VH-VL binders against Cytochrome c-type protein SHP (shp). Designs and how they scored, part 5

Target 1, 112 residues: Cytochrome c-type protein SHP (shp), of Cereibacter sphaeroides (p81238)
Amino acid sequence: GDTSPAQLIAGYEAAAGAPADAERGRALFLSTQTGGKPDTPSCTTCHGADVTRAGQTRTGKEIAPLAPSATPDRFTDSARVEKWLGRNCNSVIGRDCTPGEKADLLAWLAAQ

## First folded at step 16 (VH-VL; from n1 with heavy chain K54R S102T)

Design p3
Fold by ESMFold2, look of step 18:
Structure p3 (fold): chain C 112 residues (1-112), chain A 120 residues (1-120), chain B 107 residues (1-107)
Amino acid sequence: as target 1 above (112 residues)
Amino acid sequence: EVQLVQSGAEVKKPGSSVKVSCKASGYTFTSYYMHWVRQAPGQGLEWIGEINPRSGRTYYNQKFKDRATLTVDKSTSTAYMELSSLRSEDTAVYYCARGAYTSSWYFDYWGQGTLVTVSS
Amino acid sequence: DIQMTQSPSSVSASVGDRVTITCKASQGIKSYVAWYQQKPGKSPKLLIYDASRLESGVPSRFSDSGSGTDFTLTISSLQPEDFATYFCQQYYRYPLTFGGGTKVEIK
């Protein structure tokens, strides 16, 4: 792709105006939300709590692991990452993620 | 159920420091960011900074970066804000405020406020 | 820093009136605005957050609208307990910043 995990995180940190907090990103990923779709109350609904393992869509289609340790080319395509963030933030939270939320999520996921 | 109880009002001389405490109860202290916000008499709100109580990560409004220090004591579920080199324009009510969710940047519970008066 | 310019600074209104309060951000912040109510001698209280969601226990007469730079808080039918000062806050980027406040007073 057109980028690296480090470059993506740095870009989101610049947009947020502060360094990421990976632990806050983990907490957001694991959280239960009520603002999005009722059938996706958490990122873990489709991805599970262990991001080194494959997830599933609601119809049973496999989703490759989010962790770069299991899927090495994760977070190397900026358009693909923005699409994933848009889909997941809107389905789970009911809005786009802020730059700070994006920075935090990527900082945590990229270290997995 | 969720409560944030702050230490009492203080009168300080210019050049000194103040340390305000904020004791949290009714929730898992380390799961929510703690923020500090101040309000000068008759004026608006000004964000001072934030702390992640689990890791101790802090981030400050640049205006306060060299004078404010945020800390926590996880064993007592207490957050602290210390402001040094006090001057008259630091006279304000200082609030601790809990982030509305683990990564949220708006505040669902606030302490009762601590008036800090800086005068000779 | 993103400046939040709030207007009016005060408004005199009667019970039952529709009250509107505006905030303008110095740059685009999408819809990342929260609103607070503060009564004299009390701490601020969260009213609205995350895509116009009302905080639990906040009456439905409170609503907001807007995106980009222009935001509005509306009280559709003012009640006696609504006389207070209201603040907007952006949470798009650091530092977190607040509007200057709007005092809603009895006419």
Scores: ipSAE 0.667, ipTM 0.895, lowest interface PAE 1.7, mean pLDDT 91
Fold by OpenDDE, last read:
Structure p3 (fold): chain C 112 residues (1-112), chain A 120 residues (1-120), chain B 107 residues (1-107)
Amino acid sequence: as target 1 above (112 residues)
Amino acid sequence: EVQLVQSGAEVKKPGSSVKVSCKASGYTFTSYYMHWVRQAPGQGLEWIGEINPRSGRTYYNQKFKDRATLTVDKSTSTAYMELSSLRSEDTAVYYCARGAYTSSWYFDYWGQGTLVTVSS
Amino acid sequence: DIQMTQSPSSVSASVGDRVTITCKASQGIKSYVAWYQQKPGKSPKLLIYDASRLESGVPSRFSDSGSGTDFTLTISSLQPEDFATYFCQQYYRYPLTFGGGTKVEIK
């Protein structure tokens, strides 16, 4: 890939103007939201609470684990990460994620 | 019901320090960021900083990073804001404010405010 | 820092009037804007977040529109309890910043 988890996090932190908080990222990931699509109330809806395990889409298609410990090439493609965050933040939260939210989410996920 | 109750008004001399308290109730204290915002008389609002009550992690407005200290006492669900080297320009109403839900960047509940007057 | 320029600084209006308040960000902030109401001697009260989401318990006469740099708070029909000062706030990036406020006064 063209990047690394650390580089992505640093970029989001720079955009946010503050260091990432992995704990806040975890809370967001595990939270139930009401602002997005009714069938995707949480990131865990598809990915599960344990991101070291495979998830599945609402149609039943398998998704590789989000954790880099289980999927080494996770968060190594900048464009792919942005696409993923754009899609999923809108599905779950109902809007794009802020740079801070992206930093927080990635900081937690990258540590798994 | 969520409540944030702050300590009473303070009158301070220039160069001194002030410590304002904010007691939270009606929710899980450690699950929400606590922020501090001030408002000079007849002026707008100015963000001071934030604290994660669970971890104690803080982040400050650069303007205040050298003078402001945010702390919490989890046993009493109380947040504190200390501001040192006070100047006349620090005269303001200081508010604690809860960051809303998982997005701690806007504020759904506010303390009643604490007036801090700095004068010689 | 992102500056939030709010206008007008004050407006005189009557009950039943449509009131419009504008907030302009110094850079693009998408929809990461909140609006607050503040009455004399009281703390701010959250009205709207994410530029278009009405906080629970807030009357439907309050609404917001805009994205990017220009945002507008609208009170469709001013009520006696709406005379107050209103503030916008951005949370696109740190430090969090507020507009200068708009005082809605009785004509």
Scores: ipSAE 0.885, ipTM 0.951, lowest interface PAE 0.4, mean pLDDT 96
Fold by ESMFold2, last read:
Structure p3 (fold): chain C 112 residues (1-112), chain A 120 residues (1-120), chain B 107 residues (1-107)
Amino acid sequence: as target 1 above (112 residues)
Amino acid sequence: EVQLVQSGAEVKKPGSSVKVSCKASGYTFTSYYMHWVRQAPGQGLEWIGEINPRSGRTYYNQKFKDRATLTVDKSTSTAYMELSSLRSEDTAVYYCARGAYTSSWYFDYWGQGTLVTVSS
Amino acid sequence: DIQMTQSPSSVSASVGDRVTITCKASQGIKSYVAWYQQKPGKSPKLLIYDASRLESGVPSRFSDSGSGTDFTLTISSLQPEDFATYFCQQYYRYPLTFGGGTKVEIK
């Protein structure tokens, strides 16, 4: 696509005003949240804890692995990344993710 | 029960340094960001910086970057904030505050505060 | 840096009154505001986070609203234990910043 994982992370870091922390991104991804939809308490509900493996939608349809090691073109299309963040953050947390949360999540996911 | 217990009040002269401790208990110390926030007497709150206790990653409010140092001792579950080149405007209550589970950018537990007085 | 401006600086109100505290951001911060209560001689206590979610143990008479630059904390029926200073905090971007506080005086 139109971008790279490094460029997306840098853009979100600039918006947040600080460098990302991939460990904080991992913690957010694995966390159990109560602010979103009851049937998606965590990003892992659809994607699993091992992001190198395929996930599933709430209706059982397969989702390609999030890890670039398994799906090499992950995080190369800025519109797709924003769509993924919007869906997951709102479904799990009940709001859009902050620039810092986006930077952290991508810093972790892109390294998988 | 989550507790953050800070070291006692200090009186310092201008130009010196202070190091405030914050001992954490009741939770996994390395799983939560630690922040430091100060409050001058009768004033609002000012964020100093943050530390990831697992990695030691720090990020500071640029106002304090050249004078503040945040560290942790994982073996004692203790966070430290050192502020150097003290001035009278540094007189404040200094708090450690834990980043929340749901998001590390707001604070669900606070220490009792440490008064640092800088007098000429 | 994003400035958070609270008003009023103080308010005197009676038990049972509805109290409204306003916080204004110097630029758009969507809904990324948290609210804290600080009683005299005590540390701040988190009241509200993540777009109007109440922290555990916070009475339901507390609520907030707003997005963009304008945010409001409301105490629907003031109780004697609500005497305190209240702070807003933005978490949209670094550095994290707080409002100057609003002291609520009861009687």
Scores: ipSAE 0.776, ipTM 0.911, lowest interface PAE 0.9, mean pLDDT 91
Fold by OpenDDE, last read:
Structure p3 (fold): chain C 112 residues (1-112), chain A 120 residues (1-120), chain B 107 residues (1-107)
Amino acid sequence: as target 1 above (112 residues)
Amino acid sequence: EVQLVQSGAEVKKPGSSVKVSCKASGYTFTSYYMHWVRQAPGQGLEWIGEINPRSGRTYYNQKFKDRATLTVDKSTSTAYMELSSLRSEDTAVYYCARGAYTSSWYFDYWGQGTLVTVSS
Amino acid sequence: DIQMTQSPSSVSASVGDRVTITCKASQGIKSYVAWYQQKPGKSPKLLIYDASRLESGVPSRFSDSGSGTDFTLTISSLQPEDFATYFCQQYYRYPLTFGGGTKVEIK
């Protein structure tokens, strides 16, 4: 791909104006939200709490694990990552993620 | 019920330090960032910094990074803000404020505020 | 740093009036804006977040609109308890910053 997890995180940190907090990213990932779509109250709804395992869409389609340890090419395409975050943040939170939220999420996910 | 109860008003001399406490209750202390914000008399609000009570991770407004120190005592669910090398311009009401769970970027609960007066 | 400019700095109004407060960001911040109400001698109180989401317990007469750089807090029908100072806040980027405030006074 055109990028790496570290490069993406650095870019989001720069946009946020602060270092990422993986712990905060984890909390966001595991949280239940009420602002998004009713059928996607959490990132875990599709991806599961264990991101080293395969996930599943609401229609039952399998999703490859989010963890780079299980899916090595994760977070290596900047356009794909932005598209994914755009879609999923809106589905779960009901809005785009802030640069800080993106940084935190990727910091945690990249460490898995 | 979420509550943030701060220590009482302080009167300090220039060059001294002040440490304000903020006792949290009604929620899991380590699950939310704690922020500190101050307000000079008749003026707006100024963000000082944040702390993750679980990890102790801090991040400061550049303006205060050399003088402000944020800490927590998890055993008592208390957050602390220490400001050193006080000057008259530091006279303000200092607030602790809980960051909202989703992003921890806005503040859903506030302490009652602590007036710190710096005068010679 | 992102500057949040509020206007007007003060407004005189009567009970029942429609009050509009504007906040302009020095750069695009999408919808990452919160609004607070502060009464004399009291702490700020969260009213709205994400530029349009009403905090629990806040009356429906409060609303916000906007995205990008321009945001508007509206009180559809001012009540006696609404006379206070209002602040906007951005959380798109660190450091977190607030507007200068708008004091809503009795006409």
Scores: ipSAE 0.885, ipTM 0.950, lowest interface PAE 0.4, mean pLDDT 96
Fold by ESMFold2, fold request of step 21:
Structure p3 (fold): chain C 112 residues (1-112), chain A 120 residues (1-120), chain B 107 residues (1-107)
Amino acid sequence: as target 1 above (112 residues)
Amino acid sequence: EVQLVQSGAEVKKPGSSVKVSCKASGYTFTSYYMHWVRQAPGQGLEWIGEINPRSGRTYYNQKFKDRATLTVDKSTSTAYMELSSLRSEDTAVYYCARGAYTSSWYFDYWGQGTLVTVSS
Amino acid sequence: DIQMTQSPSSVSASVGDRVTITCKASQGIKSYVAWYQQKPGKSPKLLIYDASRLESGVPSRFSDSGSGTDFTLTISSLQPEDFATYFCQQYYRYPLTFGGGTKVEIK
């Protein structure tokens, strides 16, 4: 695509005004939230805790692994990343993610 | 019950340093960011910086970057803020404040505050 | 840095009045505002985060609205225990910054 994981992370870091914390991104990904849809309390509901493995939608359809180690083209298309963030942040948290949350999530996921 | 208990008030001379402690209890210390915020007498709130207690990651308001140092002692669940080269304008109540879970940029619990007075 | 400007700096109101406090950001911050209450001699207490979500134990008479640059905290029916100073805080980007505060006095 139009970008790289490093460029996306740098862009979100610039928007946030600080370097990402991948550990905070991991914690957010694994967390159970109550602000979003009741049937998606966590990113792991669809993606599982091991991001190198395939996940599934609420209807059982397979989702390719999020980790670039298993799906090499992850995080190289800025429009697709924004769509994923929008869908997952709203479904799980009940709002768009902040620039800092986006930076943290990508910093963690891109290293997987 | 979450509690943040800070060290007592201090009176310091200009040019010296102060180290304020913040003892956390009632939660998993390493799972939440710790922030430091100050409030000069009769004034608003000013963010100093943050620390991730698990990794030691810090980030500072650039105003304080060269003078503030945030540390933690995980074994005692205690956060520390040290401010060096003190001047009278640093007279304030200093708070430790816990970042909310996973969205660590707003503060759900605050310590009682530590008054630091800098006077000749 | 994002400046947060609060108004008014103080307000006097009667029990039962509707009180509004405004907070203006120097640039767009979407909805990433938190509100705090600070009673005299006490540390701040989180009231509202994510522009509209009440912290646990906060009375429902507190609400907020706004997005972009203009935000309002509303106390729908002022109570004697609401005498305090109120602060907004943006968390859109670093450094985290607060408004100058609004002191609410009960007549």
Scores: ipSAE 0.770, ipTM 0.910, lowest interface PAE 1.0, mean pLDDT 91

Design p3
Fold by ESMFold2, look of step 16:
Structure p3 (fold): chain C 112 residues (1-112), chain A 120 residues (1-120), chain B 107 residues (1-107)
Amino acid sequence: as target 1 above (112 residues)
Amino acid sequence: EVQLVQSGAEVKKPGSSVKVSCKASGYTFTSYYMHWVRQAPGQGLEWIGEINPRSGRTYYNQKFKDRATLTVDKSTSTAYMELSSLRSEDTAVYYCARGAYTSSWYFDYWGQGTLVTVSS
Amino acid sequence: DIQMTQSPSSVSASVGDRVTITCKASQGIKSYVAWYQQKPGKSPKLLIYDASRLESGVPSRFSDSGSGTDFTLTISSLQPEDFATYFCQQYYRYPLTFGGGTKVEIK
C-alpha cells in the first residue's frame, strides 16, 4: 500500500468537513436498505455482522474478513478502498456514499 | 407516530442565554441524529449543529461553535439547544429536526418551532 | 462553506401552472440535495432526497433534477396546497446549508 487506515479516514474527514462518527458507520453497515439491489439489502448480506469473520458471496464463495485485526492489510490501498466503497454503497444503498458516510464506515471498520 | 414537541416561546435580553427543549416520541430516540436549525422571521434556514443521542457526539456550524451547546437526556428522550451571549440578530424560530434513517444529513421530521425574541 | 443560491426569490402562479425553482451550489456537490416545503406558520417538510427519491406521501407532481452545481425542483401542475416557500439543502459536506427560499404565491 499507498496509504494507511488513519490517512484514508483523515482524507474523508477533510472532504466531509467534520470528524467521523464510527458509531454512525457501524449503524450504516448493519442497516437494512431498500434503495439498492434486492439481493443485497445490507452490507452484512455478504460480510456478516461480525467483520472479524470471513464473509461470503451470494453463491457461497468466501470473502476474507474486513477487520484489519483478521486481515492486516485492509484499508492500505486507496484505489481498492474506493472500489469497495463504490460497489457496496451502490449495491446496498443505491448511490455512492457521501464523504461523511465513507469517513464513518472506515472509522468503524478500521478499529475492528 | 413520530413527534418532536418543543418548549414554548422565549423573550430574552441581549447578553443572556436561552435553552430550548425538544421532546421526541414515536421512535427509538438514540437511533437518529438530532439537528437544530433556525429561521429568522421571513428568512431562510440556518443549520446550527447536530448531536448523536447515543454517544453525545456533537458537531457545530463554526458560526455558533462558541455560543451553542447541544445536549440530550436519554431517559426522557429530550434534546436541548442552549444559545448564549444572545444578540438581536438571534431572533428566530428554532427547530429541532431528526436526521433521516438513510442519511443523517437531511431531516425527515421537524419540531413545531420555538420563537426566541431578543430585544432590549 | 458551500453556498446554495436559490432563484427566483418568489414566483406568482396560478393553479395548474408548471413551476420551476433552481438552486446553484458554489462548488460541486454531486447529487446530494434535499428539498423542503414550508407553509406559512409551519415547520419545513421534506419532499425529495437521495437522487430524486420522493418522501412518503409527497405527490408525484413534485420532481427534481440536476447534478454537480445546478439543481431544479419542478411542480408539474400547481395545486392550491402547493402555495408555500421551498428550500434546497446540500448534504455533501459540513456545514449543512440551505438555499434562501422561493415563495410560490397565488395569482
Scores: ipSAE 0.701, ipTM 0.897, lowest interface PAE 1.3, mean pLDDT 91
Fold by OpenDDE, fold request of step 21:
Structure p3 (fold): chain C 112 residues (1-112), chain A 120 residues (1-120), chain B 107 residues (1-107)
Amino acid sequence: as target 1 above (112 residues)
Amino acid sequence: EVQLVQSGAEVKKPGSSVKVSCKASGYTFTSYYMHWVRQAPGQGLEWIGEINPRSGRTYYNQKFKDRATLTVDKSTSTAYMELSSLRSEDTAVYYCARGAYTSSWYFDYWGQGTLVTVSS
Amino acid sequence: DIQMTQSPSSVSASVGDRVTITCKASQGIKSYVAWYQQKPGKSPKLLIYDASRLESGVPSRFSDSGSGTDFTLTISSLQPEDFATYFCQQYYRYPLTFGGGTKVEIK
């Protein structure tokens, strides 16, 4: 890939103007939202609460674990990360994630 | 019902410090960031900083990073804002405000405010 | 820092009037804007977040439009209880910053 989790996080932190908080990222990931699509109320809806395990799309398609510990090439393609954060944040939250939210999410996920 | 109840008005001399408290109730204290915002008389709102009550993580407006200290007491669900080296320009109403659930960057609940007057 | 330039600083209006308040960000902030209402001697009250989401309990006469750098709060039909000061706030980037406020006064 063209990047690394650390590089991505650093970029989002720079954009946010503050260091990431992995704990806040975890909370967001595990939260139930009402602003997005009804069938995707949480990141955990597809990825599960344990991101070291495989998830499933709403159509039943398997998703590789989000955790780099289980999927080493996770978060190594900047364009891909942006694409999926864009899609998933809109699906779950109902809007794009802020740079801070992206930083927080990745900080937590990268530590898994 | 979510409530943020702040300590009473303060009158301080220049160079002194003030510590304002904000007692939270009606929700899980450690699950939301607590922010502090001040408002000088007749002026707009100015963000001071934030704290994660669970971890104690703080982040400050650079303008206040050398003088403001945010802390929490989880046992009493109370947040504190201390501002040192007070100046007349620090005269303002100080608010604690809860960061929203989805994003801690806007504020869904506010304390009633604490007037801090700095004068000789 | 991202500056939020709010205008006008004050506006005189009558009950039933359409009131428009504008905030301009010094840089693009997508839709990461919140609006607050503040009455004298009271704390700010959240009205709108994410530039278009109405906070629970807030009347539908309040709305926001805009993205990028220009945002507008609209009160479609001003009610007696709406006379207050309104503030915008961005949360795209730290430090969080507010507009200077707009006082909506009775004409």
Scores: ipSAE 0.885, ipTM 0.950, lowest interface PAE 0.4, mean pLDDT 96
Fold by ESMFold2, fold request of step 21:
Structure p3 (fold): chain C 112 residues (1-112), chain A 120 residues (1-120), chain B 107 residues (1-107)
Amino acid sequence: as target 1 above (112 residues)
Amino acid sequence: EVQLVQSGAEVKKPGSSVKVSCKASGYTFTSYYMHWVRQAPGQGLEWIGEINPRSGRTYYNQKFKDRATLTVDKSTSTAYMELSSLRSEDTAVYYCARGAYTSSWYFDYWGQGTLVTVSS
Amino acid sequence: DIQMTQSPSSVSASVGDRVTITCKASQGIKSYVAWYQQKPGKSPKLLIYDASRLESGVPSRFSDSGSGTDFTLTISSLQPEDFATYFCQQYYRYPLTFGGGTKVEIK
């Protein structure tokens, strides 16, 4: 698409005002939250803890791996990334992610 | 249960440095960001910076970037803030504050504060 | 840097009063505001985060609202333990910044 992983991460870092922390992104991805929907307490609910493997929707539909190592076109379309972030952050946390949270998540995921 | 216990008050001369400690207990120290915030007498709160205790990653308010140093000792679950080239305007209560689990950018537990007085 | 302008700087109120405290951000910060209570001689305590979620143990008489640049903290019926100074804090972008505080004192 319209961007690269590096360019997308840089945009979120600029919006946040600081470099990303990929470890914080990993921690957020793996975390269990209570602010969102009860049936999606974590990003791992649908994507699993191993982002190089296919995930599954709540209805059983396959989700392609999040890791670029397994799905090379990941994080190259800014609209798709914003859609994923919006869906997952609201479902898991119960709000949109901050620019810093977006930067951290992508910094971790893009390195997978 | 979660507890952040800071070192005692300090009186310093201009141009010197101060190092404040913050000993954490009741949680997994490396799983939460640690922040430092100060409050001048009768004034509001000012964010100094943050540290990821697992990696040592730091990020500072630009106002303090050349004078503040944040470190941790994982083995003692202790965070440190050092502020150098002290001036009278640095007189404040300095707090350590733990980043919340849900988002590391607001603070769910605070230390008791350490008064640092900078005077001739 | 995003400035948080808090008003009023102080308010004198009685038990049972409704108290409203406002913060205005110097630019849009969506809803990324947290609120703290600080009693005399004590450290701040988190009250509200994540767009109106109350921290564990915080009474339901505390609420907040707002989006964009204008935010309020409301105490619907002031209790004796609520006399304190209150701060807002934005977490939209670095550096993290706080409002100047509002001291709620007994009338």
Scores: ipSAE 0.745, ipTM 0.902, lowest interface PAE 1.1, mean pLDDT 91
Fold by ESMFold2, last read:
Structure p3 (fold): chain C 112 residues (1-112), chain A 120 residues (1-120), chain B 107 residues (1-107)
Amino acid sequence: as target 1 above (112 residues)
Amino acid sequence: EVQLVQSGAEVKKPGSSVKVSCKASGYTFTSYYMHWVRQAPGQGLEWIGEINPRSGRTYYNQKFKDRATLTVDKSTSTAYMELSSLRSEDTAVYYCARGAYTSSWYFDYWGQGTLVTVSS
Amino acid sequence: DIQMTQSPSSVSASVGDRVTITCKASQGIKSYVAWYQQKPGKSPKLLIYDASRLESGVPSRFSDSGSGTDFTLTISSLQPEDFATYFCQQYYRYPLTFGGGTKVEIK
């Protein structure tokens, strides 16, 4: 695509005004939230805790692994990344993720 | 119960430094960001910076970047804020504040505050 | 830096009154505002976060609204324990910044 993981992370860091913390991104990904939809309390509901493994939609359809180590073209299409963030942040947390949350999540996921 | 207990009030001379401690209990210290916020008399709240207690990673408000130092001691579950080159305008109550579980950028628990008075 | 301009600086009100406090951000911050209550001699206490979610133990008479640059905190029926200073805080972008505060005092 139109971008790279490094470019996306840098863009979100600039929007947030600070460098990402990948550990904070991991914690957010694994967290159990109550603000979103009841059937998606965590990003791990559909993606699992091991992002190198395939996930599954709520209807059972396979989702390719999020980790670039398993799916090399991850995070190279800015429109797809924004769609993933929007869908997952709203379903899990109940709001759009802040620029800092996006930077943290991408910094962690891209290193997987 | 979550508690953040800060060190006592201090009176300092201009040009000196102060180090305020914040002892955490009732939760896993390394799982939550710690922030420092100050409140000058009759004024609002001002964010100083944050620290990830697991890694020691810090980020500061640019206003304080060259004078503030945030540290932790994981073995005692204690966070520290040191402010150097003190001026009279640094007279304030200094708070430690824990980043919330849901998002580390707002604060669900606060210390009782430490008054730092800078006077000659 | 995003400036949060809070108004009024103070309000005199009676028990049972509806009190509205406003914050204006110097740029769009979507809905990323938290609200705090601070009683005299005490540290701030989180009231509202994450799109109008109430912190545990906060009465339902507290609510907020707003998006973009204009935000309000409302106390629907003021109680004696609500006389305090209230602060907004944006968490959209670093540095984290607070409004100047609104003191709610006895009329």
Scores: ipSAE 0.777, ipTM 0.911, lowest interface PAE 0.9, mean pLDDT 92
Fold by OpenDDE, fold request of step 21:
Structure p3 (fold): chain C 112 residues (1-112), chain A 120 residues (1-120), chain B 107 residues (1-107)
Amino acid sequence: as target 1 above (112 residues)
Amino acid sequence: EVQLVQSGAEVKKPGSSVKVSCKASGYTFTSYYMHWVRQAPGQGLEWIGEINPRSGRTYYNQKFKDRATLTVDKSTSTAYMELSSLRSEDTAVYYCARGAYTSSWYFDYWGQGTLVTVSS
Amino acid sequence: DIQMTQSPSSVSASVGDRVTITCKASQGIKSYVAWYQQKPGKSPKLLIYDASRLESGVPSRFSDSGSGTDFTLTISSLQPEDFATYFCQQYYRYPLTFGGGTKVEIK
């Protein structure tokens, strides 16, 4: 890929104007939201709470684990990450994620 | 019901320090960021900083980084804001405010405010 | 820092009037704007977040529009209890910043 988790996080931190908080990212990932699509109330809806394990779409299609420890090429393609965050943040939260939210999410996920 | 109850008004001399408390109730204290915002008389709002009550992680407005200290006591669900080297321009109402659940960057609940008056 | 330029600083209006308040960001902030109402001697109250989401319990006469740099809070029909000062706030990036406020007062 063209990037790394650390590089992505650093970029989002720069955009946010503050360092990432992995704990806040975890909280967001595990949270139940009401602002997005009714069938995707949480990131865990598809990815599960344990991101080292495979998830599945609402149609049952398998998704590789989000954790880099389980899927080494995760978060190594900038365009793919942006596309993923764009889609999923809108599905779960109902809007794009802020740079800070992106930083926090990736900080937590990268540590898994 | 979510409540943030702050300590009473303070009158301070220039160069001294003030510590304002904010007791939270009605929600899980460690699940939300606590922010501090001040408002000089007749003026707008100015963000001071934030704290993650669970981890103690803080981040400050650069303007206050050297003088403001945010802390929490998890056992009492109380947040504290200490401001040192007080100046007359620090005279303001100081608010604690809960960050919203998602971004925690806007504020859904506020304390009643604490007036801090700095005068010689 | 992102400056939020709020206008007007004050507006005189009557009950039933349509009131609009503008907030302009010094750079693009998508829709990461919140609006607050503050009455004298009281703390701010959240009205709207994400530029279009009405906080629970807030009357539907309050609405917001805009994206990028220009945002507008609208009170479709001003009620007696709406006379207050209103603030916008951006949360696109740190430090969090507020508009200067708009006092809605009786004409």
Scores: ipSAE 0.882, ipTM 0.950, lowest interface PAE 0.4, mean pLDDT 96

